# Ledger of designs, part 213: miniprotein binders against q96jn8r1131to1294

Target 1, 164 residues: q96jn8r1131to1294
Amino acid sequence: TLEFLENHGKNILLSNGNRTATRVASYNQGIVVINQPLVPQLLVQVRIDFLNRQWTSSLVLGVITCAPERLNFPASACALKRAAWLLRGRGVFHNGLKICEKFGPNLDTCPEGTILGLRLDSSGGLHLHVNGVDQGVAVPDVPQPCHALVDLYGQCEQVTIVNP
Short names: E, the ipSAE of ESMFold2; O, the ipSAE of OpenDDE; V2, 0.75 times the mean of E and O plus 0.25 times the DockQ between their complexes.

## First folded at step 18 (miniprotein)

Design W134 (at its last look DockQ between E and O 0.86; V2 from the best seeds 0.86)
Fold by OpenDDE base, look of step 18:
Structure W134 (fold): chain B 164 residues (1-164), chain A 83 residues (1-83)
Amino acid sequence: as target 1 above (164 residues)
Amino acid sequence: SKEEDLFKIAEEFAKLALEMLERGDYMYAAEYYLLAAEEALEAGNPELAFKYARKAIEYAKKNGNEEFLKEAEELLKKIKEEL
């Protein structure tokens, strides 16, 4: 069963069998990691449950290739300076630095109910799915094993892991 | 060199901060300046680190995140020890 790990950002409260993550304070400290590593046959999806419009920006999606159980989470995903590939807004980031300006839809403007997915293909390409639609390869040749990461940042205050 | 690489990373984070400021985002701006300060400090450039840390503090005050502000101020203290 896909769940968020107990090791998470300080402002996160897990519920629903650890399938729902809620950021209960401020706009940051909201990183969560999904327990099972991504494998080519696995599509991991989360649904944006609640957006708080008092903040700017929104959730960050991506993967980490370090052991998530021992990860000391920074306040936000942008501060992950190693072993991290992230999708934020329309940008792709690697270890904190922007490597692509425009990819897929703007995550900052995804409404509540949007289902976002991550999937590895057989060549190690990381795909973004939006409401079931494959947006293409966001990051080629991602090292394995890797774990899906969600940063409940800014407007995004709650997400839930959903089955494909 | 490693130091030069760290310096470049610091500059990249600072650039990202500026991008955030361009859209009025004091949240990420503060965070990126903090990152820039950390990298600059590690790069052996406390003067630059000081500059970035001050900016981080400035925008932390604007975004209202007291916890983050505290973190930035703590970094500033460390930076001052190297000046």
Scores: ipSAE 0.899, ipTM 0.946, lowest interface PAE 0.5, mean pLDDT 96
Fold by ESMFold2, look of step 18:
Structure W134 (fold): chain B 164 residues (1-164), chain A 83 residues (1-83)
Amino acid sequence: as target 1 above (164 residues)
Amino acid sequence: SKEEDLFKIAEEFAKLALEMLERGDYMYAAEYYLLAAEEALEAGNPELAFKYARKAIEYAKKNGNEEFLKEAEELLKKIKEEL
C-alpha cells in the first residue's frame, strides 16, 4: 500500500498508518515522499485536508529521481537543485528553475478537499490529475525511477493519501 | 564557462525572488534570494552574492524562521571572506 516514507521534513508528523502527513510548525520543512516509485499503472493521489490561508503560497507537488530513503531534504522543495520536477502555483520547475509559466490550475488556490494526483505515462510523461480529471502532461520525459513528492508548504498543513 | 552558467542561474533565481515579492510571498522571496546568493558565490562573484544574501536576510526576518536566518547569516559570513 502507498504510504509516506519515514524520511521526511522535520516539521512533519505521520499518522493514519503513514498515509496522513501533517506539518506541525512554521511554513516549511514539510517535504514528504511516497514509498513507491511511480510506474505507468500507478496513480498517486493526495487529498488536501487542512489549509491555513494566512500564507500566500500552498503545497508543491512533483517528483524526484534520487533515492529518497536516505536523502537529506532541503527546508523547501524549491531548493531541490538536482533530480527534481515540481508543480507550484501554475508553474512547472526543473531543478529549481521555471520551465513553464502556466500548466493546470493554480495550486495556491485549491481548496480543502481537492484531490491531486500524479501519474507517469508509458513515455515518461508526468501527468497532474485534479479531482480525477487529467490536466495533461506537465513534464514530457521524466527519468525513471522517480518518486512522488509533496511539500506541505505555506497554506498546506495536512494531506492524506487516498485510493483512486 | 562554468562560472558564466552559474552566474546565469543566479540571475534566474533572483528573477524568481522578484516574482515572489510581486505576489507578496516573502518566504519564497527569501528562499530564492538565498539560492541566488549561493550560485553567485560559486560563480566567483562574491559582491553579487553579498547583495543577494542581504536580501534573503531582509525578507527572512519577516518570516520568523530562525533556522533559515542562521543559514543565511552563515552564507553571508562565508561571502564576506571572499570580498
Scores: ipSAE 0.825, ipTM 0.917, lowest interface PAE 0.8, mean pLDDT 93
ESMFold2 (binder alone), look of step 18: mean pLDDT 88; pTM 0.879

Design W135 (at its last look DockQ between E and O 0.84; V2 from the best seeds 0.85)
Fold by ESMFold2, look of step 18:
Structure W135 (fold): chain B 164 residues (1-164), chain A 83 residues (1-83)
Amino acid sequence: as target 1 above (164 residues)
Amino acid sequence: SKEEDLFKIAEEFAKLALEMLERGDYMYAAEYYLLAAEDALEAGNPELAFEYARKAIEYAKKNGNEEFLEEAKELLEKIKEEL
């Protein structure tokens, strides 16, 4: 029973049994976190439900390794300077700084209906899935426990947790 | 040292801000310049922090995000105390 945590960005409205997150204002304050930590081979997936092309950039996807229930989130995931590995556009970021220029597809171009997935492999490697297709290892050794995070930034106004 | 590390990180955030400007993304540009300004100030370089904060304010005005703009202005006032 994967759900988004009640601790989230201030512009988020949760619905559908906390499986759907909608950003209801502005372009930021849209960080949400999945309530269960990733475990090896568990695939956590979200579907992009609504995009607004008024904005230039779209969602950020990633993980945090600190306890998320009482964390004070910044306005945008780019300001997560500790315990965070993020995928934005084609870049991979660790604690706010780019560590890989090109990995997987450009998240800023994913259309409505795209299903994005995160899972850990047995070595702690973080994998991105796009519409069921494994894109490979984005981050080779993520400490456990970690939680999947989505920042409904810019274009991305709604995502829903879906089963594999 | 921590100051040398912070200065390097501030430069990396400024480079990310420039990348976002190249794409026309003024929201991210402003956010990255604010991060650069914060780290430059903590690194003991208030002159550089002032330049980055001024840029954060410039691009924040293009965004219409009043909360962010006020945060950037508050940082600029703090930087002025260190000049």
Scores: ipSAE 0.827, ipTM 0.917, lowest interface PAE 0.7, mean pLDDT 93
Fold by OpenDDE base, look of step 18:
Structure W135 (fold): chain B 164 residues (1-164), chain A 83 residues (1-83)
Amino acid sequence: as target 1 above (164 residues)
Amino acid sequence: SKEEDLFKIAEEFAKLALEMLERGDYMYAAEYYLLAAEDALEAGNPELAFEYARKAIEYAKKNGNEEFLEEAKELLEKIKEEL
């Protein structure tokens, strides 16, 4: 069963069998990691449950290749300087640095109910799915094992892992 | 060298901060400046670190995040020790 790990950002409250993550304070400290590593046959999806328009920006999606159980989470995903590939807005980031300016839809403008997915292909390419539609390869070669990461940042205050 | 690399990374974070400011995002701007300050300090450039940390504090105050503000202030004090 896909769940968020108990090791998470300070402002996260897990519920629904650890399938729902809610940021209960401020706009940051909201990183969560999904327990099972991504494998080529696995599509991991989260649904944006609630957006708080008080803040700017929104959730960050990505993967980490370090052991998530021992990770000391920074306040935001942008501070992950190693073993991290992230999708934020329309940009792709690697270890904190922007490696692509425009990819897929703008995550900052995804409305509530949007289902976002991550999937590895057989060549190690990381795909973004939006509402079931494959947006293509965001990162062409991701080391394995890797774990899906969600940063409930800014407007995004709640997400839930959903089955494909 | 490692220091040179860290310096370059610091500059990249500062650039990202500016990009965030261009769109009025003080949240990420503050965070990127903090990151830039940390790396600049580690790169052996406390003067630059000080500048970035000051900016981090400036924009953190606009965000209302006291925890982050405190972190930035702590870094600033650490930087001052190296000046």
Scores: ipSAE 0.883, ipTM 0.940, lowest interface PAE 0.6, mean pLDDT 96
ESMFold2 (binder alone), look of step 18: mean pLDDT 88; pTM 0.875

Design W136 (at its last fold request DockQ between E and O 0.90; V2 from the best seeds 0.88)
Fold by OpenDDE base, look of step 18:
Structure W136 (fold): chain B 164 residues (1-164), chain A 83 residues (1-83)
Amino acid sequence: as target 1 above (164 residues)
Amino acid sequence: SKEEDLFKVAEEFAKLALEMLERGDYMYAAEYYLLAAEEALEAGNPELAFEYARKAIEYAKKNGNEEFLEEAEELLEKIKEEL
């Protein structure tokens, strides 16, 4: 069963069998990691449950290749300076630095109910899915094992893991 | 060199901060300046680190995040020790 790990950002409250993550304070400290590593046959999806328009920006999606159980989470995903590939807005980031300016839809403008997915292909390419539509390879050749990461940042205050 | 590489990373974070400012995002701007400060300090450039940390604090105050502000101020104090 896909769940968020108990090791998470300080402002996160897990519920629904650890399938729902809610940021209950401020706009940051909202990183969560999904327990099972991504494998080629696995599509991991989360649904944006609630957006708080008080803030700017929104959730960050990506993967980490370090052991998530021992990870000391920074306040935001942008501060992950190693073993991290992230999708934020329309940009792709690696270890904190931008490696692509425009990819897929703008995550900052995804409305509530949007289902975002991550999937590895057989070549190690990380695909973004939006509402079931494969947006293509966001990051080629991602090391394995890797774990899906969600940063409930800014407007995004709640997400839930959903089955494909 | 490693120091030069760290310096470049610092500059990249600062650039990202500026990009965030351009869109009016003081949240990420503050965070990127903090990151830039950390890298600059590690790169052996406390003067530059100081500048970035000050900017981080400036925008952190605008965000109303006391925890982050405290972190930035702690870094600033650490930087001052190297000046």
Scores: ipSAE 0.887, ipTM 0.943, lowest interface PAE 0.5, mean pLDDT 96
Fold by ESMFold2, look of step 18:
Structure W136 (fold): chain B 164 residues (1-164), chain A 83 residues (1-83)
Amino acid sequence: as target 1 above (164 residues)
Amino acid sequence: SKEEDLFKVAEEFAKLALEMLERGDYMYAAEYYLLAAEEALEAGNPELAFEYARKAIEYAKKNGNEEFLEEAEELLEKIKEEL
């Protein structure tokens, strides 16, 4: 069963059998990682449960290619300067730097109830799904193994892993 | 060279900080300025690193994140040693 890893950002509280992550303080320190690497047949989905609109930006989704179980996470995913491909707003970022200005919808505007998904295709392409709709290839060739990551940043205070 | 590459990365982080300021996102602005300061210092440009670190501190104070502010102030003190 997919769960969030016990190694997570310091402002995260896990609940619901480690399938729900809540950021309980501040706007950062909210990185969580799914407990299994992505494989082509696996669609990892999370539902946005709670947003606090006092913040400007919202969650980040993506993958890391280093082993997450004992990794020292930075306060925010934007500081992942190695082994990371991230989706933020409409941008795609590799190791902290923007490599694409526009991909898919703007994650900062996704409302509560939105279901966001990540999967690899057979060629190692990373796909974003939004409410069941494949947005296409965000990153064409992600090294494997890679691990799905969510940063409950800013607006996003709670997400829950849901089945496809 | 390695220093030229690090300087270019610092400039990209500073550009990201400015984009976030345009949106009024002082959280990301502070974080990107801190990243820019770290890269500028590693590139051997402590004067630029100082400027970026001061900006990170300025915006961090608006965010109410004491842990981040402490980290940014520690970096500023490290940069002063290189001035």
Scores: ipSAE 0.858, ipTM 0.930, lowest interface PAE 0.6, mean pLDDT 93
ESMFold2 (binder alone), look of step 18: mean pLDDT 87; pTM 0.876
ESMFold2, fold request of step 19: ipSAE 0.824, 0.850, 0.820; ipTM 0.910, 0.926, 0.909
ESMFold2 (binder alone), fold request of step 19: mean pLDDT 87, 87, 87; pTM 0.875, 0.875, 0.874
OpenDDE base, fold request of step 19: ipSAE 0.887, 0.885, 0.887; ipTM 0.942, 0.942, 0.943

Design W137 (at its last look DockQ between E and O 0.93; V2 from the best seeds 0.87)
Fold by OpenDDE base, look of step 18:
Structure W137 (fold): chain B 164 residues (1-164), chain A 83 residues (1-83)
Amino acid sequence: as target 1 above (164 residues)
Amino acid sequence: SKEEDLFKLAEEFAKLALEMLERGDYMYAAEYYLLAAEEALEAGNPELAFEYARKAIEYAKKNGNEEFLEEAKELLKKIKEEL
C-alpha cells in the first residue's frame, strides 16, 4: 500500500492511513515522501485536496534518490541540494538548480481535485501525469531506486494518495 | 575548486531569488537568499553571505514566518563570527 512515510516535514499531519497529508501551519515545512520506491510499473498519484489562497505558489513534485527514512527535511523542497529532481511551477529542478524553464502545465495553477502522477518508464525517464494524461518525460535517466516526493508548499495544504 | 563551486552555487541561488522577486514571491525569495547565504559562507565569502542573509531576513519578515526568520538570524550570527 502506498503511504506517506512518518518521516516528514514539521508542519505535516498524516491521516487516512497515512495516505493524506495536511500542512497545518504556515506555508512550508510540508515535505512528504511516499513509502514505496518508484518502479517502472508503478504510477504514483496524489490529488490536490485543498488550496489556501492566502499563500503563493503551490506543491512541488519530484523524486529523491537518497534514503527517505533518514532524510532531514528542509523547510522546502527548493533546499534539497542533492539527490533530488523536482517539478515546480513549470520548471524542472535538479539539486536546487533549475534545469528546465518550461515543462508541462503550471503546477502553481492546478486547481483542487487535480490528480498529479509520477511514473518511471523502462529507460528511467520520469513522467508527469496530470489527470491521467501523460505530459511526457520531465527528467530523463533518473537513478533508481527513487521515491516520490511531494512538498505541500504555499497554497497546497492537503494532498491524498490516490490509486490509478 | 570546491570553493569556487560553492560560490557559483551561491550565485545561482541568488539568481533564483531575484527571479522570485520579479514575480512578487517573497516566500521563495527569502528561502533562496538563505540558501545563497549558506553556500557563500561555506565558500569562504562571509561578506557575500552577510549580504544574502540580510536579504533573507528582510523578506522573511514580509512573509511572517517566525521560524524561518529565526533560522535566518541564526545563520547571520554564524556569518558575523567569520567577519
Scores: ipSAE 0.893, ipTM 0.944, lowest interface PAE 0.5, mean pLDDT 96
Fold by ESMFold2, look of step 18:
Structure W137 (fold): chain B 164 residues (1-164), chain A 83 residues (1-83)
Amino acid sequence: as target 1 above (164 residues)
Amino acid sequence: SKEEDLFKLAEEFAKLALEMLERGDYMYAAEYYLLAAEEALEAGNPELAFEYARKAIEYAKKNGNEEFLEEAKELLKKIKEEL
């Protein structure tokens, strides 16, 4: 069963059998990681449960390719300077630097109830799904193993892992 | 060289900080200036690192995040040791 890993950002409270993550303070320290690596055809999905529109930016989605159980996570995913591919707003970032200006929808404008998904294709391409619709390949060749990551940043205060 | 690469990385983070400022996003602006300061210090440019760390602190004060602000102030102390 997919769950958020117990090693997570300082401001996260896990609930619902570790399938729900809530950021309970501030706007950062909200990194969570899914407890199983992505494998081809596994679709990891989270639903945006609660947003606070007082903040400018919202959640980050992505993958890390180092073992997550012992990582000392930075305050925010933007500070992951190695082994990370991230989707933020409409941008794609690798190790903290923007490698694509525009991919998929703007994550900063996704409303509560949006279901966001990550999966690998058979070539190692990372796909974003939005409400069940494949947005295409965000990153063409992600090293494996990799783990799905969510940063409950800014607007995003709660997400829940949901079944496809 | 390694130092030239780190300096270029610091510049890229500073550009991201400016992009965030243009959007009015003081949270990411502070975070990117802190990253820029860290890379500039590792590149052996403590004067530039000091400038970026001051900017990180400036924008961090707008965010009400005391833990981040303390982290930025600790980096500034470390940078001052190199000046």
Scores: ipSAE 0.805, ipTM 0.900, lowest interface PAE 0.8, mean pLDDT 93
ESMFold2 (binder alone), look of step 18: mean pLDDT 88; pTM 0.876

Design W138 (at its last look DockQ between E and O 0.85; V2 from the best seeds 0.86)
Fold by OpenDDE base, look of step 18:
Structure W138 (fold): chain B 164 residues (1-164), chain A 83 residues (1-83)
Amino acid sequence: as target 1 above (164 residues)
Amino acid sequence: SKEEDLFKIAEEFAKLALEMLERGDYMYAAEYYFLAAEEALEAGNPELAFEYARKAIEYAKKNGNEEFLEEAEELLEKIKEEL
């Protein structure tokens, strides 16, 4: 069963069997990691449940290749300076630095109800799915094992893991 | 060198901060300046780190995030020790 790990950002409250993450304070400290590592052909999806328009920006989606159970999460995903590939807005980031300016739809403007997915292909390419549509390879060679990460940042106040 | 690499990383974070400012995003701007300050400090450039940290504090105040502001202030104090 896919769940968020208990090791998460300090502003996160888990519910619904740890399948729902809610940021209950401020706009940051909202990083969560999905328990099972990504393996080829496994599609991991989260749904944006609630957006708080008080803030700007939105969730960050990506993977980490370090052990998530022992990770000390920074206030936001942008501060992950090692073992991290992230999708934010339309950009792709590696260890905090931007490696691609424009990829896929703008995550900052995804409305509530949007289902975002991550999938590894057989060659280690990390795919982004948006509402079931494969947006292509965001990161071509992701080291394995890796875990899906969601940063409930800014407007994104709640997400839920959903089955394909 | 390692120091030069860290310096470059600091500059990259600062650039990201500026990009955020250009779109009026003080949240990420503060965070990126904070990161830039950390890297600059690690790169052995406390003067530059000081500059970035001050900017981080400036925008942290605009965001009203007291916890982050506290972290930024702590970083600034650490930087001052090396000036």
Scores: ipSAE 0.892, ipTM 0.944, lowest interface PAE 0.5, mean pLDDT 96
Fold by ESMFold2, look of step 18:
Structure W138 (fold): chain B 164 residues (1-164), chain A 83 residues (1-83)
Amino acid sequence: as target 1 above (164 residues)
Amino acid sequence: SKEEDLFKIAEEFAKLALEMLERGDYMYAAEYYFLAAEEALEAGNPELAFEYARKAIEYAKKNGNEEFLEEAEELLEKIKEEL
Protein backbone atom coordinates (compact mmCIF):
# COMPACT_ATOMS: atom_id res chain seq x y z
CA THR B 1 0.00 0.00 0.00
CA LEU B 2 3.09 2.16 0.29
CA GLU B 3 3.86 3.96 -2.97
CA PHE B 4 5.81 6.96 -4.20
CA LEU B 5 3.61 9.97 -4.81
CA GLU B 6 2.96 11.03 -8.40
CA ASN B 7 4.23 14.46 -7.35
CA HIS B 8 7.98 13.98 -7.62
CA GLY B 9 11.19 15.40 -9.10
CA LYS B 10 11.19 16.06 -12.83
CA ASN B 11 13.85 13.44 -13.61
CA ILE B 12 11.97 10.58 -11.90
CA LEU B 13 10.19 7.75 -13.68
CA LEU B 14 7.89 5.68 -11.46
CA SER B 15 7.33 1.99 -12.16
CA ASN B 16 6.43 -1.29 -10.44
CA GLY B 17 3.07 0.03 -9.23
CA ASN B 18 4.74 3.28 -8.16
CA ARG B 19 6.97 1.37 -5.75
CA THR B 20 10.15 1.89 -7.82
CA ALA B 21 11.67 5.28 -8.62
CA THR B 22 14.37 5.76 -11.24
CA ARG B 23 16.30 8.95 -11.97
CA VAL B 24 16.52 8.93 -15.76
CA ALA B 25 18.59 12.08 -16.40
CA SER B 26 21.30 14.29 -14.96
CA TYR B 27 22.30 14.10 -11.27
CA ASN B 28 19.43 15.89 -9.52
CA GLN B 29 15.69 16.58 -9.74
CA GLY B 30 15.21 13.19 -8.12
CA ILE B 31 13.04 13.87 -5.06
CA VAL B 32 10.36 11.27 -4.27
CA VAL B 33 7.97 11.08 -1.32
CA ILE B 34 6.18 8.12 0.24
CA ASN B 35 2.39 8.43 -0.04
CA GLN B 36 1.50 7.74 3.61
CA PRO B 37 2.65 9.74 6.63
CA LEU B 38 4.90 8.07 9.15
CA VAL B 39 3.13 6.86 12.28
CA PRO B 40 4.56 4.94 15.21
CA GLN B 41 4.80 1.25 14.28
CA LEU B 42 5.14 1.99 10.54
CA LEU B 43 8.56 1.20 9.09
CA VAL B 44 9.07 2.64 5.61
CA GLN B 45 11.88 0.88 3.75
CA VAL B 46 13.57 1.41 0.40
CA ARG B 47 16.22 -0.75 -1.25
CA ILE B 48 19.06 0.87 -3.18
CA ASP B 49 18.77 -0.81 -6.60
CA PHE B 50 21.32 1.01 -8.77
CA LEU B 51 24.28 3.24 -8.04
CA ASN B 52 26.60 5.08 -10.41
CA ARG B 53 29.85 5.69 -8.53
CA GLN B 54 31.03 8.41 -10.93
CA TRP B 55 29.55 10.99 -8.54
CA THR B 56 30.91 11.77 -5.08
CA SER B 57 27.66 12.06 -3.11
CA SER B 58 24.68 9.72 -3.03
CA LEU B 59 21.05 9.72 -1.90
CA VAL B 60 19.43 11.80 0.79
CA LEU B 61 16.88 10.23 3.12
CA GLY B 62 14.54 12.02 5.48
CA VAL B 63 11.14 13.52 6.15
CA ILE B 64 9.11 16.58 5.26
CA THR B 65 6.49 17.95 7.65
CA CYS B 66 4.40 19.85 5.09
CA ALA B 67 1.79 18.42 2.72
CA PRO B 68 3.63 16.82 -0.18
CA GLU B 69 0.89 16.32 -2.79
CA ARG B 70 1.05 19.81 -4.29
CA LEU B 71 4.49 20.94 -3.18
CA ASN B 72 6.84 22.33 -5.83
CA PHE B 73 10.05 20.46 -5.07
CA PRO B 74 13.40 22.15 -5.55
CA ALA B 75 15.95 20.47 -7.78
CA SER B 76 17.72 18.99 -4.75
CA ALA B 77 16.75 18.24 -1.17
CA CYS B 78 19.54 20.50 0.12
CA ALA B 79 17.38 23.45 -0.94
CA LEU B 80 14.46 22.42 1.28
CA LYS B 81 14.72 25.37 3.66
CA ARG B 82 11.51 24.63 5.55
CA ALA B 83 9.78 21.63 7.10
CA ALA B 84 12.59 19.19 6.30
CA TRP B 85 14.79 16.86 8.33
CA LEU B 86 17.36 15.04 6.22
CA LEU B 87 20.15 12.50 6.46
CA ARG B 88 23.06 12.88 4.01
CA GLY B 89 26.34 11.06 4.34
CA ARG B 90 26.74 10.95 8.11
CA GLY B 91 25.17 14.36 8.65
CA VAL B 92 21.72 15.30 9.90
CA PHE B 93 20.20 18.46 8.42
CA HIS B 94 17.24 20.60 9.46
CA ASN B 95 15.89 23.01 6.87
CA GLY B 96 19.15 22.86 4.92
CA LEU B 97 21.52 23.39 7.86
CA LYS B 98 23.63 20.69 9.50
CA ILE B 99 22.61 19.93 13.09
CA CYS B 100 24.65 16.76 13.64
CA GLU B 101 28.00 15.85 12.13
CA LYS B 102 27.92 12.13 12.72
CA PHE B 103 24.90 9.85 12.92
CA GLY B 104 24.71 6.25 11.74
CA PRO B 105 26.66 4.88 8.83
CA ASN B 106 27.85 6.97 5.89
CA LEU B 107 24.98 6.81 3.39
CA ASP B 108 27.39 7.70 0.56
CA THR B 109 29.09 4.30 1.01
CA CYS B 110 26.00 2.08 1.19
CA PRO B 111 26.17 -0.47 -1.65
CA GLU B 112 23.43 -1.63 -3.99
CA GLY B 113 21.07 -3.92 -2.10
CA THR B 114 21.17 -1.88 1.11
CA ILE B 115 17.72 -1.51 2.66
CA LEU B 116 17.22 1.86 4.38
CA GLY B 117 14.29 2.42 6.71
CA LEU B 118 12.62 5.28 8.55
CA ARG B 119 10.16 5.17 11.42
CA LEU B 120 8.92 7.36 14.26
CA ASP B 121 9.09 6.19 17.85
CA SER B 122 6.36 6.97 20.39
CA SER B 123 8.02 10.28 21.31
CA GLY B 124 8.27 11.52 17.71
CA GLY B 125 11.90 10.49 17.38
CA LEU B 126 13.02 9.65 13.84
CA HIS B 127 14.91 6.37 13.60
CA LEU B 128 17.11 5.16 10.77
CA HIS B 129 17.25 1.43 10.03
CA VAL B 130 19.99 -0.11 7.89
CA ASN B 131 19.39 -3.65 6.63
CA GLY B 132 16.81 -4.09 9.38
CA VAL B 133 19.04 -2.80 12.20
CA ASP B 134 17.90 0.25 14.17
CA GLN B 135 20.64 2.91 14.17
CA GLY B 136 18.96 4.96 16.89
CA VAL B 137 17.33 8.38 16.97
CA ALA B 138 18.49 10.76 14.27
CA VAL B 139 16.04 13.54 15.22
CA PRO B 140 14.34 13.55 18.63
CA ASP B 141 11.19 15.60 17.95
CA VAL B 142 9.85 15.49 14.41
CA PRO B 143 6.42 17.13 14.06
CA GLN B 144 3.56 15.01 12.76
CA PRO B 145 2.28 14.44 10.19
CA CYS B 146 5.47 13.86 8.22
CA HIS B 147 6.27 11.91 5.07
CA ALA B 148 9.39 9.97 4.19
CA LEU B 149 11.43 11.50 1.38
CA VAL B 150 14.23 10.16 -0.79
CA ASP B 151 16.36 12.33 -3.05
CA LEU B 152 17.86 10.12 -5.75
CA TYR B 153 20.91 12.36 -5.94
CA GLY B 154 24.24 11.78 -7.62
CA GLN B 155 25.20 8.13 -7.29
CA CYS B 156 21.70 6.89 -6.57
CA GLU B 157 19.73 6.14 -9.73
CA GLN B 158 17.04 3.73 -8.47
CA VAL B 159 15.30 2.72 -5.26
CA THR B 160 12.37 0.40 -4.55
CA ILE B 161 9.92 0.39 -1.63
CA VAL B 162 10.15 -2.98 0.12
CA ASN B 163 8.15 -4.61 2.91
CA PRO B 164 9.74 -4.96 6.36
CA SER A 1 17.96 40.81 14.20
CA LYS A 2 16.45 39.03 11.20
CA GLU A 3 19.25 40.37 9.00
CA GLU A 4 21.91 39.03 11.37
CA ASP A 5 20.19 35.63 11.43
CA LEU A 6 20.06 35.50 7.62
CA PHE A 7 23.73 36.51 7.45
CA LYS A 8 24.64 33.61 9.77
CA ILE A 9 22.62 31.22 7.58
CA ALA A 10 24.48 32.46 4.49
CA GLU A 11 27.80 31.77 6.25
CA GLU A 12 26.66 28.26 7.18
CA PHE A 13 25.74 27.51 3.56
CA ALA A 14 29.14 28.82 2.44
CA LYS A 15 30.78 26.53 5.00
CA LEU A 16 28.82 23.59 3.57
CA ALA A 17 29.96 24.58 0.07
CA LEU A 18 33.59 24.51 1.23
CA GLU A 19 33.07 21.08 2.79
CA MET A 20 31.75 19.78 -0.53
CA LEU A 21 34.67 21.34 -2.42
CA GLU A 22 37.07 19.56 -0.07
CA ARG A 23 35.41 16.31 -1.18
CA GLY A 24 35.57 17.32 -4.86
CA ASP A 25 31.78 17.52 -5.15
CA TYR A 26 31.27 20.46 -7.51
CA MET A 27 27.53 19.76 -7.83
CA TYR A 28 26.81 20.34 -4.12
CA ALA A 29 29.41 23.11 -3.97
CA ALA A 30 27.55 25.07 -6.65
CA GLU A 31 24.18 24.47 -5.00
CA TYR A 32 25.40 25.55 -1.56
CA TYR A 33 27.07 28.69 -2.89
CA PHE A 34 23.79 29.54 -4.65
CA LEU A 35 21.93 29.16 -1.35
CA ALA A 36 24.56 31.24 0.44
CA ALA A 37 24.19 33.99 -2.17
CA GLU A 38 20.41 34.05 -1.79
CA GLU A 39 20.63 34.35 2.00
CA ALA A 40 23.35 37.00 1.88
CA LEU A 41 21.27 39.10 -0.51
CA GLU A 42 18.19 38.79 1.70
CA ALA A 43 20.37 39.77 4.67
CA GLY A 44 21.19 43.07 2.93
CA ASN A 45 24.80 42.18 2.07
CA PRO A 46 24.91 42.32 -1.73
CA GLU A 47 28.72 42.47 -1.83
CA LEU A 48 28.98 39.08 -0.10
CA ALA A 49 26.07 37.74 -2.17
CA PHE A 50 27.96 38.75 -5.32
CA GLU A 51 31.04 36.76 -4.28
CA TYR A 52 28.95 33.69 -3.41
CA ALA A 53 27.01 33.89 -6.69
CA ARG A 54 30.24 34.10 -8.69
CA LYS A 55 31.42 30.92 -6.95
CA ALA A 56 28.11 29.20 -7.68
CA ILE A 57 28.54 30.05 -11.37
CA GLU A 58 32.18 28.90 -11.37
CA TYR A 59 31.30 25.42 -10.08
CA ALA A 60 28.05 25.19 -12.05
CA LYS A 61 30.11 25.48 -15.26
CA LYS A 62 32.00 22.35 -14.20
CA ASN A 63 28.75 20.39 -13.80
CA GLY A 64 27.23 20.83 -17.27
CA ASN A 65 23.81 21.64 -15.79
CA GLU A 66 22.66 24.46 -18.05
CA GLU A 67 19.38 25.05 -16.21
CA PHE A 68 21.15 25.59 -12.88
CA LEU A 69 23.82 27.76 -14.51
CA GLU A 70 21.11 29.97 -16.02
CA GLU A 71 19.48 30.33 -12.59
CA ALA A 72 22.83 31.21 -10.99
CA GLU A 73 23.59 33.82 -13.66
CA GLU A 74 20.13 35.34 -13.18
CA LEU A 75 20.78 35.56 -9.44
CA LEU A 76 24.09 37.32 -10.08
CA GLU A 77 22.37 39.92 -12.28
CA LYS A 78 19.75 40.48 -9.58
CA ILE A 79 22.52 41.00 -7.01
CA LYS A 80 24.29 43.53 -9.27
CA GLU A 81 21.19 45.71 -9.14
CA GLU A 82 21.68 46.08 -5.38
CA LEU A 83 25.43 46.72 -5.30
Scores: ipSAE 0.827, ipTM 0.913, lowest interface PAE 0.7, mean pLDDT 93
ESMFold2 (binder alone), look of step 18: mean pLDDT 90; pTM 0.903

Design W139 (at its last look DockQ between E and O 0.88; V2 from the best seeds 0.87)
Fold by OpenDDE base, look of step 18:
Structure W139 (fold): chain B 164 residues (1-164), chain A 83 residues (1-83)
Amino acid sequence: as target 1 above (164 residues)
Amino acid sequence: SKEEDLFKIAEQFAKLALEMLERGDYMYAAEYYLLAAEEALEAGNPELAFEYARKAIEYAKKNGNEEFLEEAEELLEKIKEEL
């Protein structure tokens, strides 16, 4: 069963069998990691449950290739300076630095109910899915094992892991 | 060199901060300046680190995140030790 790990950002409260993550304070400290590593046959999806419009920006999606159980989470995903590939807004980031300006839809403007997915293909390409639609390869040749990461940042205050 | 690489990383974070400022995002701006400060310090450039840290503090105050502000101020104090 896909769940968020107990090791998470300080402002996160897990519920629903650890399938729902809620940021209960501020706009940051909201990083969560999904327990099972991504494998080519696995589509991991989260649904944006709640957006708080008092903040700017929104959730960050991506993967980490370090052991998530021992990860000391920074306040936000942008501060992950190693073993991290992230999708934020329309940009792709690697270890904190932008490597692509425009990819897929703007995550900052995804409404509540949007289902976002991550999937590895057989060549190690990381795909973004939006409402079931494959947006293509966001990051080629991602090292394995890797774990899906969600940063409940800014407007995004709650997400839930959903089955494909 | 490693130091030069770290310096370049610092500059990249600072650029990201500026991009955030362009869209009025003081949250990420503060965070990126803090990152830039950390990298600049590690790069052996405490003067530059100081400038970035000050900016991080400035925008942290704007976004009202006290915890982050405290972190930035702690870094600033660390940087001052290297000046």
Scores: ipSAE 0.887, ipTM 0.942, lowest interface PAE 0.5, mean pLDDT 96
Fold by ESMFold2, look of step 18:
Structure W139 (fold): chain B 164 residues (1-164), chain A 83 residues (1-83)
Amino acid sequence: as target 1 above (164 residues)
Amino acid sequence: SKEEDLFKIAEQFAKLALEMLERGDYMYAAEYYLLAAEEALEAGNPELAFEYARKAIEYAKKNGNEEFLEEAEELLEKIKEEL
């Protein structure tokens, strides 16, 4: 079963059998990673459980292509300068730099209860799902193996892994 | 060259910091200016790195994140050694 790795941001508390991640302090140090590599038949989904609208930006969603078990995570996913493909707001980022200005909906406006999903297609393209609706290919050919990553940044204080 | 590429990356992080400032997101602004400072220093431009680090500190003070502020101030002192 899918769980968040024990190796995570320092402000994260894992619960619910490691399927729920809560950021318990500040606005950052909230990176979590799913324990299994993403494969084409696997849809990884998280539900946004709690938002604090005090902050301007919200969660980051994406993948890392390096081994996550012993990785030293930066405070925020924006500082992942290698092996990272990320969705933030409406932008797509590779290794910290924006490569697409507008893809899918604005993640900063997703309300509590939103279910966000990641999967690879048969060509290795990374797809974003929002409430079960495929938003298309965010990244056309992601190196494998890769792991799904969530940064509980700013507004986003809790997410839970849910079944498709 | 590697130094030219690193300089361009520093500029891209600075542009991201400006985008976040336009939104009033001082947390991301500080983080992106810190990244810009790091890349400018690696590019061999400590004067530009100093300017970016000062901006990171400015916006970090607005965020109330003491840990980040100390990290940014430590980088600024490191940059001063290279000036």
Scores: ipSAE 0.844, ipTM 0.925, lowest interface PAE 0.7, mean pLDDT 93
ESMFold2 (binder alone), look of step 18: mean pLDDT 88; pTM 0.884

